# VH-VL binders against q8ssq3r676to911: the designs that were tried, part 43

Target 1, 236 residues: q8ssq3r676to911
Amino acid sequence: SPQDIAKQLTLIEFKLFQSVKMKELYHKSWTISKSKFENSPNIMSLITMSNKIANWVATEVVTTPHPKKRVEVLKRFISVAEHCKKINNFNTLMEVISGLSNSAVSRLKETWKSLPTRYVNSFNSLQNFLKTDENWKSYRQTLKTKETPCLPYLGLFLQDINFIEDGNSNLSSENDWVNFKKMNLLTSVFTEIQYFQRHPYFSFSTHQNIQTYFEKDIVILPEKELYAFSKFIESP
Key: E = the ipSAE of ESMFold2; O = the ipSAE of OpenDDE; V2 = 0.75 times the mean of E and O plus 0.25 times the DockQ between their complexes.

## First folded at step 23 (VH-VL; framework fv_acasunlimab)

Design z2 (at its last look DockQ between E and O 0.81; V2 from the best seeds 0.00; counts 0 for: pae E 3.2 > 2)
Fold by OpenDDE, look of step 23:
Structure z2 (fold): chain C 236 residues (1-236), chain A 124 residues (1-124), chain B 108 residues (1-108)
Amino acid sequence: as target 1 above (236 residues)
Amino acid sequence: EVQLLEPGGGLVQPGGSLRLSCEASGFTFSRYAMSWVRQAPGKGLEWVSYISWSGSNKYYADSVRGRFTISRDSSKNTLFLQMSSLRAEDTAVYYCAKEGYQRLYGDYYYMDVWGQGTLVTVSS
Amino acid sequence: SYVLTQPPSVSVAPGQTARITCGGNNIGSEYVHWYQQKPGQAPVLVVYDDSDRPSGLPERFSGSNSGNTATLTISRVEAGDEADYYCQVWDSYSNHVVFGGGTKLTVL
């Protein structure tokens, strides 16, 4: 069920999230092209999983050639996204919405037209929640409640850290001393991350078959192939 | 088919302002980072500015920082470059370019599709 | 700032192999991308992530990257390959796109 998918992905991704060490977030270590895997292995594991799931969502849609069945796939993932939001898993929520917003999926106009209004509204609502307007106002307001358990969207933390790193010198402009303002800004972000890491989803049970499926069995297509499949199942 | 169109070039006097536009089609615009790259006559490629898919991260070459502003409108699938305090050395063909990957995360960047470019001439 | 160095020009006879180098400090730790630009045209991606080829590009185009040098290799060079070639990296330290100075490939 969509709920089971949401719960199991939450367990998988929270474990990855929880494994992230603060040392991985220093010096923009996750951004260095070939050394990021060594310097920030847990961040990269979560990033890899996120990209994989987003791609998997798109793959499932464009590899469903029957139109009615494809609509059911859309319904399923929208439902998964709803459940993710409900359980405060915003990382997986972002992945699913990203997958459904993939060019290969968004171009399927006939498929989307066949989607019942309630699902369209749900999808639009979820997109609106994740909109970047006013610096992610809706999402940040929700996160400020500090409701737990919660799997926050890692990407926004990384964005904030980059902003701090790029906008502040390591040394104070007043002297050659350490920029404590910058350090405090970074520490604030780290503290927030660590807070969410301390509160796992203890109420969720592991479904090993679903866990194994996501870890070992999911099929993902290269981006170019996604588009090719999309054009094949629904011509321009 | 992915396409980038740049209609906004022209002649402008030193100290003047100009706004370039890049209209994107054939892909989900809101999911790709975009860049402006320019090329002075007879010279090499010079990166000008970068904007992330969400628009939250913007970066500029030192030569244009404080004078140029990059932005995007997802509702119109359009990339913009607002240029101010233009100088003769800003004369160039300006290209908009699309990021190669659609990734939720990632910070190594290449440009897989380029517009045909628009000429900006700064002269008195 | 990070600097990429390319030779200004390379000449090759038709049917031979052209090699265009791109030098940079520890460039082997970065992903290098290559663009082809013909006169009066926009640049075109020919190699990305050191050695991957975009769809539609012939296998004659290949790339490698190690140590302090990335190399674009064009085998069985044709007259149509005459162009300027630029290497490019993303400098994560400065958050800048960095281009090499470009190499003019002449087919003799």
Scores: ipSAE 0.047, ipTM 0.644, lowest interface PAE 2.4, mean pLDDT 92
Fold by ESMFold2, look of step 23:
Structure z2 (fold): chain C 236 residues (1-236), chain A 124 residues (1-124), chain B 108 residues (1-108)
Amino acid sequence: as target 1 above (236 residues)
Amino acid sequence: EVQLLEPGGGLVQPGGSLRLSCEASGFTFSRYAMSWVRQAPGKGLEWVSYISWSGSNKYYADSVRGRFTISRDSSKNTLFLQMSSLRAEDTAVYYCAKEGYQRLYGDYYYMDVWGQGTLVTVSS
Amino acid sequence: SYVLTQPPSVSVAPGQTARITCGGNNIGSEYVHWYQQKPGQAPVLVVYDDSDRPSGLPERFSGSNSGNTATLTISRVEAGDEADYYCQVWDSYSNHVVFGGGTKLTVL
C-alpha cells in the first residue's frame, strides 16, 4: 500500500537522518569533492538514499510499458507523497515529487492526461507546498510549528548552512565578533536539526519484506537511460 | 529535445546595464541548476555565475561579483543575468548552460547542454 | 583561486591517439569534466565525472584522473575532432566553477 510504503521509507530515512553528526556539516565538508564521503559519511548516505529514491520513482514510471498500468504507478506515487506529508516526512515527500517531476516522467503527456483530476489536484497542491517562492514560505511555515515526529527536508538545512557560510565569508576578514555571529547562526540551524533527530517515529512498525525490498531489490536506471525509456514508451 | 535560447544581447555603453535571458525547453527546468559562461572574442571559457535548482544558492566569479545578479523564474522556464556597471572587459559571447543531472543534491557541477550564446558588446 | 593548466596546443595525425592534459594540485581528488568547442559553436560536453561519456559520444573519447593530472584521450582521431578542448572542475572552497585555459587540437 501507499501508506505502508510511506511509513517504511520514513523508518529507513529517519534512521539515516538520526545518524547525522553536526561535525559533518562543519566548513561545508559535504560539498568538498571526493573527500566528502570520508568527512561527511552520514550526510552522504542520506543524500545517496534520497537521490536513489527519486530515481526509483522515475524508473518505475518509465519502465511500465502498459499505459493503464503506468497511470496506476503515477496514482500510487502521488498517494505515497500524500501520506508522507500527512506523517511529516518532508524529505521523502521531496524525493517522490522530484522523481515525478523528472523530465523523463513529466514529458509523458498522454499518461498525465489520463490521470484523474483529484490526483492532478493533489500533485499540484504538493508541488505548491514545496515551492521555493519567498524563501520556501509554505514549507518553512509548516516546519515552524515544530510538530514531531518529523523528518524535515535535509536539503533546506544544507542550503541555509551554505547561505550562512557564503553570506558571512566577506565578513570573516574583520574580527572575532563577526566569527561569533556566524557561529551563532550555524548553532541555531544545528539545534533545529538535533531537535527533529530526537523525536523518532516510535509508533511505526517495520515490515521486513518492504524493508528488504528497499535494501536489495529496487531497480534504478542511470539518468540518461531514464529519458531513453521515456521516448520509447511515448514517442514525440 | 533540450534547448536553451539566449535572446537579449546587444551593444551597451560602459557603466550601462543589460538583462540577459535564457529560455529553456525540453526538460523540467525547475529541477536543474544553471550557469552562465562567457567567452571574450578569441579567448577561452570563463565561468560567470551559477544558480541552484531551488534558487537558494547563487555563486559568482570574482570579476562580476557585486555587478551581476543571476535569477530564475520557473513559471516562465527562464534564467536571467542582470548585468550592471558594465566594462569593456565584459564584452563576450554569453552562454547559458544546464547542469547534467536531476538530483535533489548537486554533487558535481558540470554542464551538459549549452545555448548557442548571445553577444554582448560594451563600447562607447 | 584553484588553477587548471592545459597545454596551449596538441597536434596529431589522423588515426593516432591524442592526449590532452589538465594539471592541478591534487586534481585526482576533484571530478573533472571536458568540453569540446569547434570554431563559431557552443561548447559540447564530451566527458564528465572524470571518465563518464555522454549519450551519443563515440567510445573513442575517454578520460582519466589521478594525482595531479587529468587526461582526455581521443583514439583514432578524425579531422572532425579538430577543436578547442577545456577541462573544468568545481572548487568548493571558493564556490567557483574553474575552466582550464583550453587546448587547441590540430589534426594534421
Scores: ipSAE 0.473, ipTM 0.782, lowest interface PAE 3.2, mean pLDDT 88
ESMFold2 (binder alone), look of step 23: mean pLDDT 91; pTM 0.943

Design z3 (at its last fold request DockQ between E and O 0.79; V2 from the best seeds 0.00; counts 0 for: pae E 2.8 > 2)
Fold by OpenDDE, fold request of step 27:
Structure z3 (fold): chain C 236 residues (1-236), chain A 124 residues (1-124), chain B 108 residues (1-108)
Amino acid sequence: as target 1 above (236 residues)
Amino acid sequence: EVQLLEPGGGLVQPGGSLRLSCEASGFTFSRYGMSWVRQAPGKGLEWVSYISWSGSNKYYADSVRGRFTISRDSSKNTLFLQMSSLRAEDTAVYYCAKEGYQRLYSDYYYMDVWGQGTLVTVSS
Amino acid sequence: SYVLTQPPSVSVAPGQTARITCGGNNIGSEYVHWYQQKPGQAPVLVVYDDSDRPSGLPERFSGSNSGNTATLTISRVEAGDEADYYCQVWDSYSNHVVFGGGTKLTVL
């Protein structure tokens, strides 16, 4: 069920999230091609998972040739996204919405037209929640009110850290000492991450079959092929 | 079909300002990073600026940092480059380019589609 | 800043194989992309992620990357392949797109 998918992905991704150490977030180590997997293994694991799931969502849609079945796939993922939001898993929510918003999926005009209004509205609402306007104001406002367990969208933390790192020197321009302002900014982000890492989703039971599916059985297309498949199932 | 159109080029005096636009179509604009790349007459390609899909990350070449500002409007599928304090050496054809991958996380970057380019001439 | 070095020019006869190199420190650890630019035209992606080809591009275009050198290989060169070719990487350290100086391929 969509709920089961949401819960199991939550367990998987939260475990990854919880494994992230603050040392992985220093010096933009997760961005360095030659060392990102070594220096930021847990961040990279979560990033890899996120990209995989987003791709998987798109893959499932564009590899469903039958129009009616494809609509059901859309419904399923929208439902998954709804459940993700309900359980305060914004990381997986972002992944699912990203997949559904993939150009290969969004171009399927007839498919989307066949989607019941309630699902369309739900999708649009979720997109709106994740809109980037005013520096993710809506999302940020929601996130700060959430208690644990909660799985925030890691990407925004990383973006914030990048912004801090790029915008501030390590040394103060005034005295060449440690830039405490920068450190305080970073610490604030780290503190927030650590807050969300405190409590996992203990109330969720593990369904090994579903987790195994995502770990070993998941099928994703190369990103470059998604659009071609989309054009094949629904001609321009 | 992915298309990028770049209006807004022209002649500007040194110290002047100019805003370039790049109108995107044929893809989910809001999900792709975008770049500006320029090419001075008879010279090679020079990257100018990058903006992530969300607009949260903006990067600039050292040569334009503090003078140029990249931005985007997803509602209009438009990429912008606000240029100020223009110099003669800023004279170039300016291209907008689309990031190749649609990812939540982009750790490496290539440009799969380019606009036709627009000429910016800075001269007194 | 990260620097990519290309030969300024490469000449080949029709039907031969052209190899355009792109040098960089440990460039093999980075993904390299290649662009073709014909006179008066915008650049066109010809190789990405070291060796992948965009849809519609002839198979005679290929790429490799190892050590300190990336190479764009154009087999069975045609007159229409005469163009400038640029290698490119994303320098994650500086968050910069970095281009090589470009190589003019002349078909003799």
Scores: ipSAE 0.374, ipTM 0.789, lowest interface PAE 1.0, mean pLDDT 93
Fold by ESMFold2, look of step 23:
Structure z3 (fold): chain C 236 residues (1-236), chain A 124 residues (1-124), chain B 108 residues (1-108)
Amino acid sequence: as target 1 above (236 residues)
Amino acid sequence: EVQLLEPGGGLVQPGGSLRLSCEASGFTFSRYGMSWVRQAPGKGLEWVSYISWSGSNKYYADSVRGRFTISRDSSKNTLFLQMSSLRAEDTAVYYCAKEGYQRLYSDYYYMDVWGQGTLVTVSS
Amino acid sequence: SYVLTQPPSVSVAPGQTARITCGGNNIGSEYVHWYQQKPGQAPVLVVYDDSDRPSGLPERFSGSNSGNTATLTISRVEAGDEADYYCQVWDSYSNHVVFGGGTKLTVL
């Protein structure tokens, strides 16, 4: 079910999120290609999982050749996204929305046209919630309520740390006041991450069959193959 | 039809600033990483900067680090390059380019669609 | 920083095969991309991920990558293939996109 999928992905991804140590975020270490897997292992595990789930969503759509069944796949993933938002799992929400927004999926005009209005409106509402406009205003307003349990979107924490580390051109390394303010801003981000880490989803139970599916059986396609399947099921 | 348009560049004096923009259409701009690449007159291609789809990863060539800032605005489908402390060596045609892969976090940085480029001239 | 080395020029007769090399230390462990640029125009992707061709590109364009050398091969060269060709990788150590210096293909 959509609810079960959302809860199981939440358990999987929250475990990774909870394992993140703040030292993995020092000096933008997750961006350093040579050493990022050794110095930021849990961040990189989350990043790898995020790309995998987004690809999986696109793969499931384009590998469903029957038009009516393919619309049902869209409905199922939109429902998964709805449940993710309901349980404050914004990280998996972003992954599912990203998969549905893949060009191989978004080009399927006849499939999207057949989607009932309720699901179209839901999808548009979820996309609006995750818009990057005005520095993620809608999303950030929701996080300010600090409602828990919550799995925040990882990418925004990474963006905020990058902005603080990079600073603008008028920052001075010889100015102790500026360095003090920079460290306070970084500490604020780390404190927010840790706040969400300490409120697990205790009420969710594992469904081992679903966990095993995501661990061992998930199918993902290279980008080239995604687009090839997409062209096959709906011609240009 | 995928298209990238760089509005005209300009003539600036050394030490000056200029902001380039790149307007995107025909694809889901918010799902792709973007790059700036420049080409000095009679020279080869030189990568300048990259920004991920969400803006969470930004990379810069050493020649521009600390002077240039890449950014994007998905509500306007627009990529930006804020250039400051400009030097004569920054004189080039500046292209924006779209990453070919669409993933939340990218590890491959090839450019499948390029703009027509805009000339920036830095001289007294 | 990581350096990609291309010959400055290659000349070939029409109908023959042109091979443009891109040298780099252990470049075979990277994915190599190739761009064509005609005078006064923006670059155009002609090969990505070592050997894949974009939609609409003629089969005459192909690529390979092993060891320290990647190669762009253009079979049955036409006058319209006359252009500058650039190889490109992502340097995972520096987090930089790196271009080769370019090769001017002249069709005699």
Scores: ipSAE 0.460, ipTM 0.725, lowest interface PAE 2.1, mean pLDDT 88
ESMFold2 (binder alone), look of step 23: mean pLDDT 91; pTM 0.945
OpenDDE, look of step 23: ipSAE 0.020; ipTM 0.557
ESMFold2, fold request of step 27: ipSAE 0.352, 0.319, 0.304; ipTM 0.688, 0.653, 0.664
ESMFold2 (binder alone), fold request of step 27: mean pLDDT 91, 91, 91; pTM 0.944, 0.943, 0.942
OpenDDE, fold request of step 27: ipSAE 0.067, 0.209; ipTM 0.557, 0.734

Design z4 (at its last look DockQ between E and O 0.81; V2 from the best seeds 0.00; counts 0 for: pae E 3.2 > 2)
Fold by OpenDDE, look of step 23:
Structure z4 (fold): chain C 236 residues (1-236), chain A 124 residues (1-124), chain B 108 residues (1-108)
Amino acid sequence: as target 1 above (236 residues)
Amino acid sequence: EVQLLEPGGGLVQPGGSLRLSCEASGFTFSRYGMSWVRQAPGKGLEWVSYISWSGSRKYYADSVRGRFTISRDSSKNTLFLQMSSLRAEDTAVYYCAKEGYQRLYGDYYYMDVWGQGTLVTVSS
Amino acid sequence: SYVLTQPPSVSVAPGQTARITCGGNNIGSEYVHWYQQKPGQAPVLVVYDDSDRPSGLPERFSGSNSGNTATLTISRVEAGDEADYYCQVWDSYSNHVVFGGGTKLTVL
């Protein structure tokens, strides 16, 4: 069920999230081309998983040739996204919405037109929640409630850290002393991450078959193939 | 088909301003970072500016920082480059370019699709 | 600032193999991308992430990257391969896209 998918992905991704060490977030270690895998292995694991799931969502849609069945696939993923939001898993929510917003999926106009209004509205609502307007205002307001358990969207933390790193020198402009302002800003972000890491989803049970599916069995297409499949199932 | 169209180029006097546009089609614009790259006549490629998919991160070459502003409008699938205090050395063909990967994360990227470019000439 | 160094020009006879180098300090730790630009045209991606090839590009185009040198290799060079070639990286320190100076490939 969509709920089961949401719960199991939450367990998988929260473990990855929980494994992220603060040392991985220093010096923009996750951004340095090839060394990021060594310097920020847990961040990269979560990133890899996120991209994988987003791609998987798109793959499932474009590899469903029957139009009616494809609409059911859309419904299912929208439902997964709804459940993710309900359980405060915004990381997986972002992945699913990203997958559904993939160019190969978004171009399927006839498929989307066949989607019932309630699902369209749900999808639009979820997109609106994740809109970047006013610097992710809606999402940030929700995150400020500090409701737990919660799997926040790591990407926004990384964005904020990058902003701090880029906007502040390591040394004070007035002297050669450490820029404590910068350190405090970074510490604030780290503290927030650590807060969410301390509250796992204890109420969720592991369904090993579903987790194994996501870890070992999911099929993902290369990006170029996604588009090719999309064109094949629904011609321009 | 992915397409990038770049209107807005033209002749401008030194010290003047010009706004370039890049209209995107054939892909989910809001999910890709975008860049401006320019090429002076007979010269190599020079990166000008980058904007992330969300618009939250903007980067500029030192040569244009403080004078150029990159922005995007997802509702219009359009990338912009507001140029001010233009100099003769800003004369170039300006290309908009699409990031190659659609991903939630990552700072390194390649540009898989380029517009045909628009000529900006700064001359008295 | 990070600097990429390319030879200004490379010449090769038809049917032979052209190698265009891109030098940079520890460039092997970076992902290198390559663009082809023919006269009067926009650049076209030919290699990305050191060695990956975009769809539609012939297998004649390949890339490698190690140490301080990335290399674009064009095997069985054709007249149509005559163009300027640029290497590119993302400099995470400065948050800049960095291009090499470009190499003009001449097919003799």
Scores: ipSAE 0.164, ipTM 0.711, lowest interface PAE 1.7, mean pLDDT 93
Fold by ESMFold2, look of step 23:
Structure z4 (fold): chain C 236 residues (1-236), chain A 124 residues (1-124), chain B 108 residues (1-108)
Amino acid sequence: as target 1 above (236 residues)
Amino acid sequence: EVQLLEPGGGLVQPGGSLRLSCEASGFTFSRYGMSWVRQAPGKGLEWVSYISWSGSRKYYADSVRGRFTISRDSSKNTLFLQMSSLRAEDTAVYYCAKEGYQRLYGDYYYMDVWGQGTLVTVSS
Amino acid sequence: SYVLTQPPSVSVAPGQTARITCGGNNIGSEYVHWYQQKPGQAPVLVVYDDSDRPSGLPERFSGSNSGNTATLTISRVEAGDEADYYCQVWDSYSNHVVFGGGTKLTVL
């Protein structure tokens, strides 16, 4: 149920996204090693979920030992990614594409060769949409032309805030003109986040069995174990 | 197998330039941050530069900022370090290194695979 | 800016436990990584994120980090553990990777 998986992940992740307060983004608080969990709790919850879903995708592929079944797992996740894009959930889209692009997954040459052309073309199209070229030009253009509801890729907001903070790190608080420009740039990013937060996916209904699966039953492997499983199912 | 190969370094004059490359294989290069770390003869490890997986974040040690430029080419699986205005103090073995985690978010900043290094000698 | 301090050398007898310290102001708030380097070789990661061990490393290697001190512990030290050891953090305020000065472990 690719469509149902995409919708349920959207509900889960949008709830986390909607909980984020702009105070959590002040002073790059979410980047500060161990204090980030105290100072940026809702951002860290969303980040933790995102890393978990990306890992889950990779784990499901490398823990499927039979080649034909493993190709079906690839098809399913590409379909989930397609549905995520259709419902403007770019955050989960990035998570799924990132999981499929994990080194432990991308090295599975025989599995990827067996993937039907339709899915190869779809995967390539989704990767092109998310490419970082020209400061994420393709993604940013699409985001600007689409309406709500939408769950944007959180990472790009965080990148923009990092850029503003790092690019203005030499600014003195006594230089009011420079501090004014920095705060205007940050406020613009915060306003965009809040715009998307206020338009939830009201038309989607929860499916509790799928919600419980992501809450309690998901399997996550450390990256070294991912690679070990990958080498076992397709030797170098 | 994950592998990082630095082609040979060289001897350059003070004020000269040199570009180092690091050819990567055995992993999805575009999903990992990369670093350059150097070690002067008889000295400890000194970090030189970092570039994020997307290339959007580039950081430099104070000793090289303004003189060195890190870059990457994902189509060639290659990391670069353009060194300019070289000084005698830049003489070292230069290692390229791969960031250990592939997480969608987070700053990982540790190096799980290292190249064998290439010697750069800056001498008149 | 941020400085990591390591003892220049540590000597231990074979079979005993070596403890290599890495001092830093509030280093317990950072994730600490450890590298082993033998003469003429590239560094090898032996501990990351304070206490996690890369695959293929013996369980004899462990790490801890609290307060102002991180510690690499090598139990049942063998002659093959003789090397230089470096601690490393990321300093998010300066955007720098920082290495300690290194500790030479000698097995007598």
Scores: ipSAE 0.424, ipTM 0.765, lowest interface PAE 3.2, mean pLDDT 88
ESMFold2 (binder alone), look of step 23: mean pLDDT 91; pTM 0.946

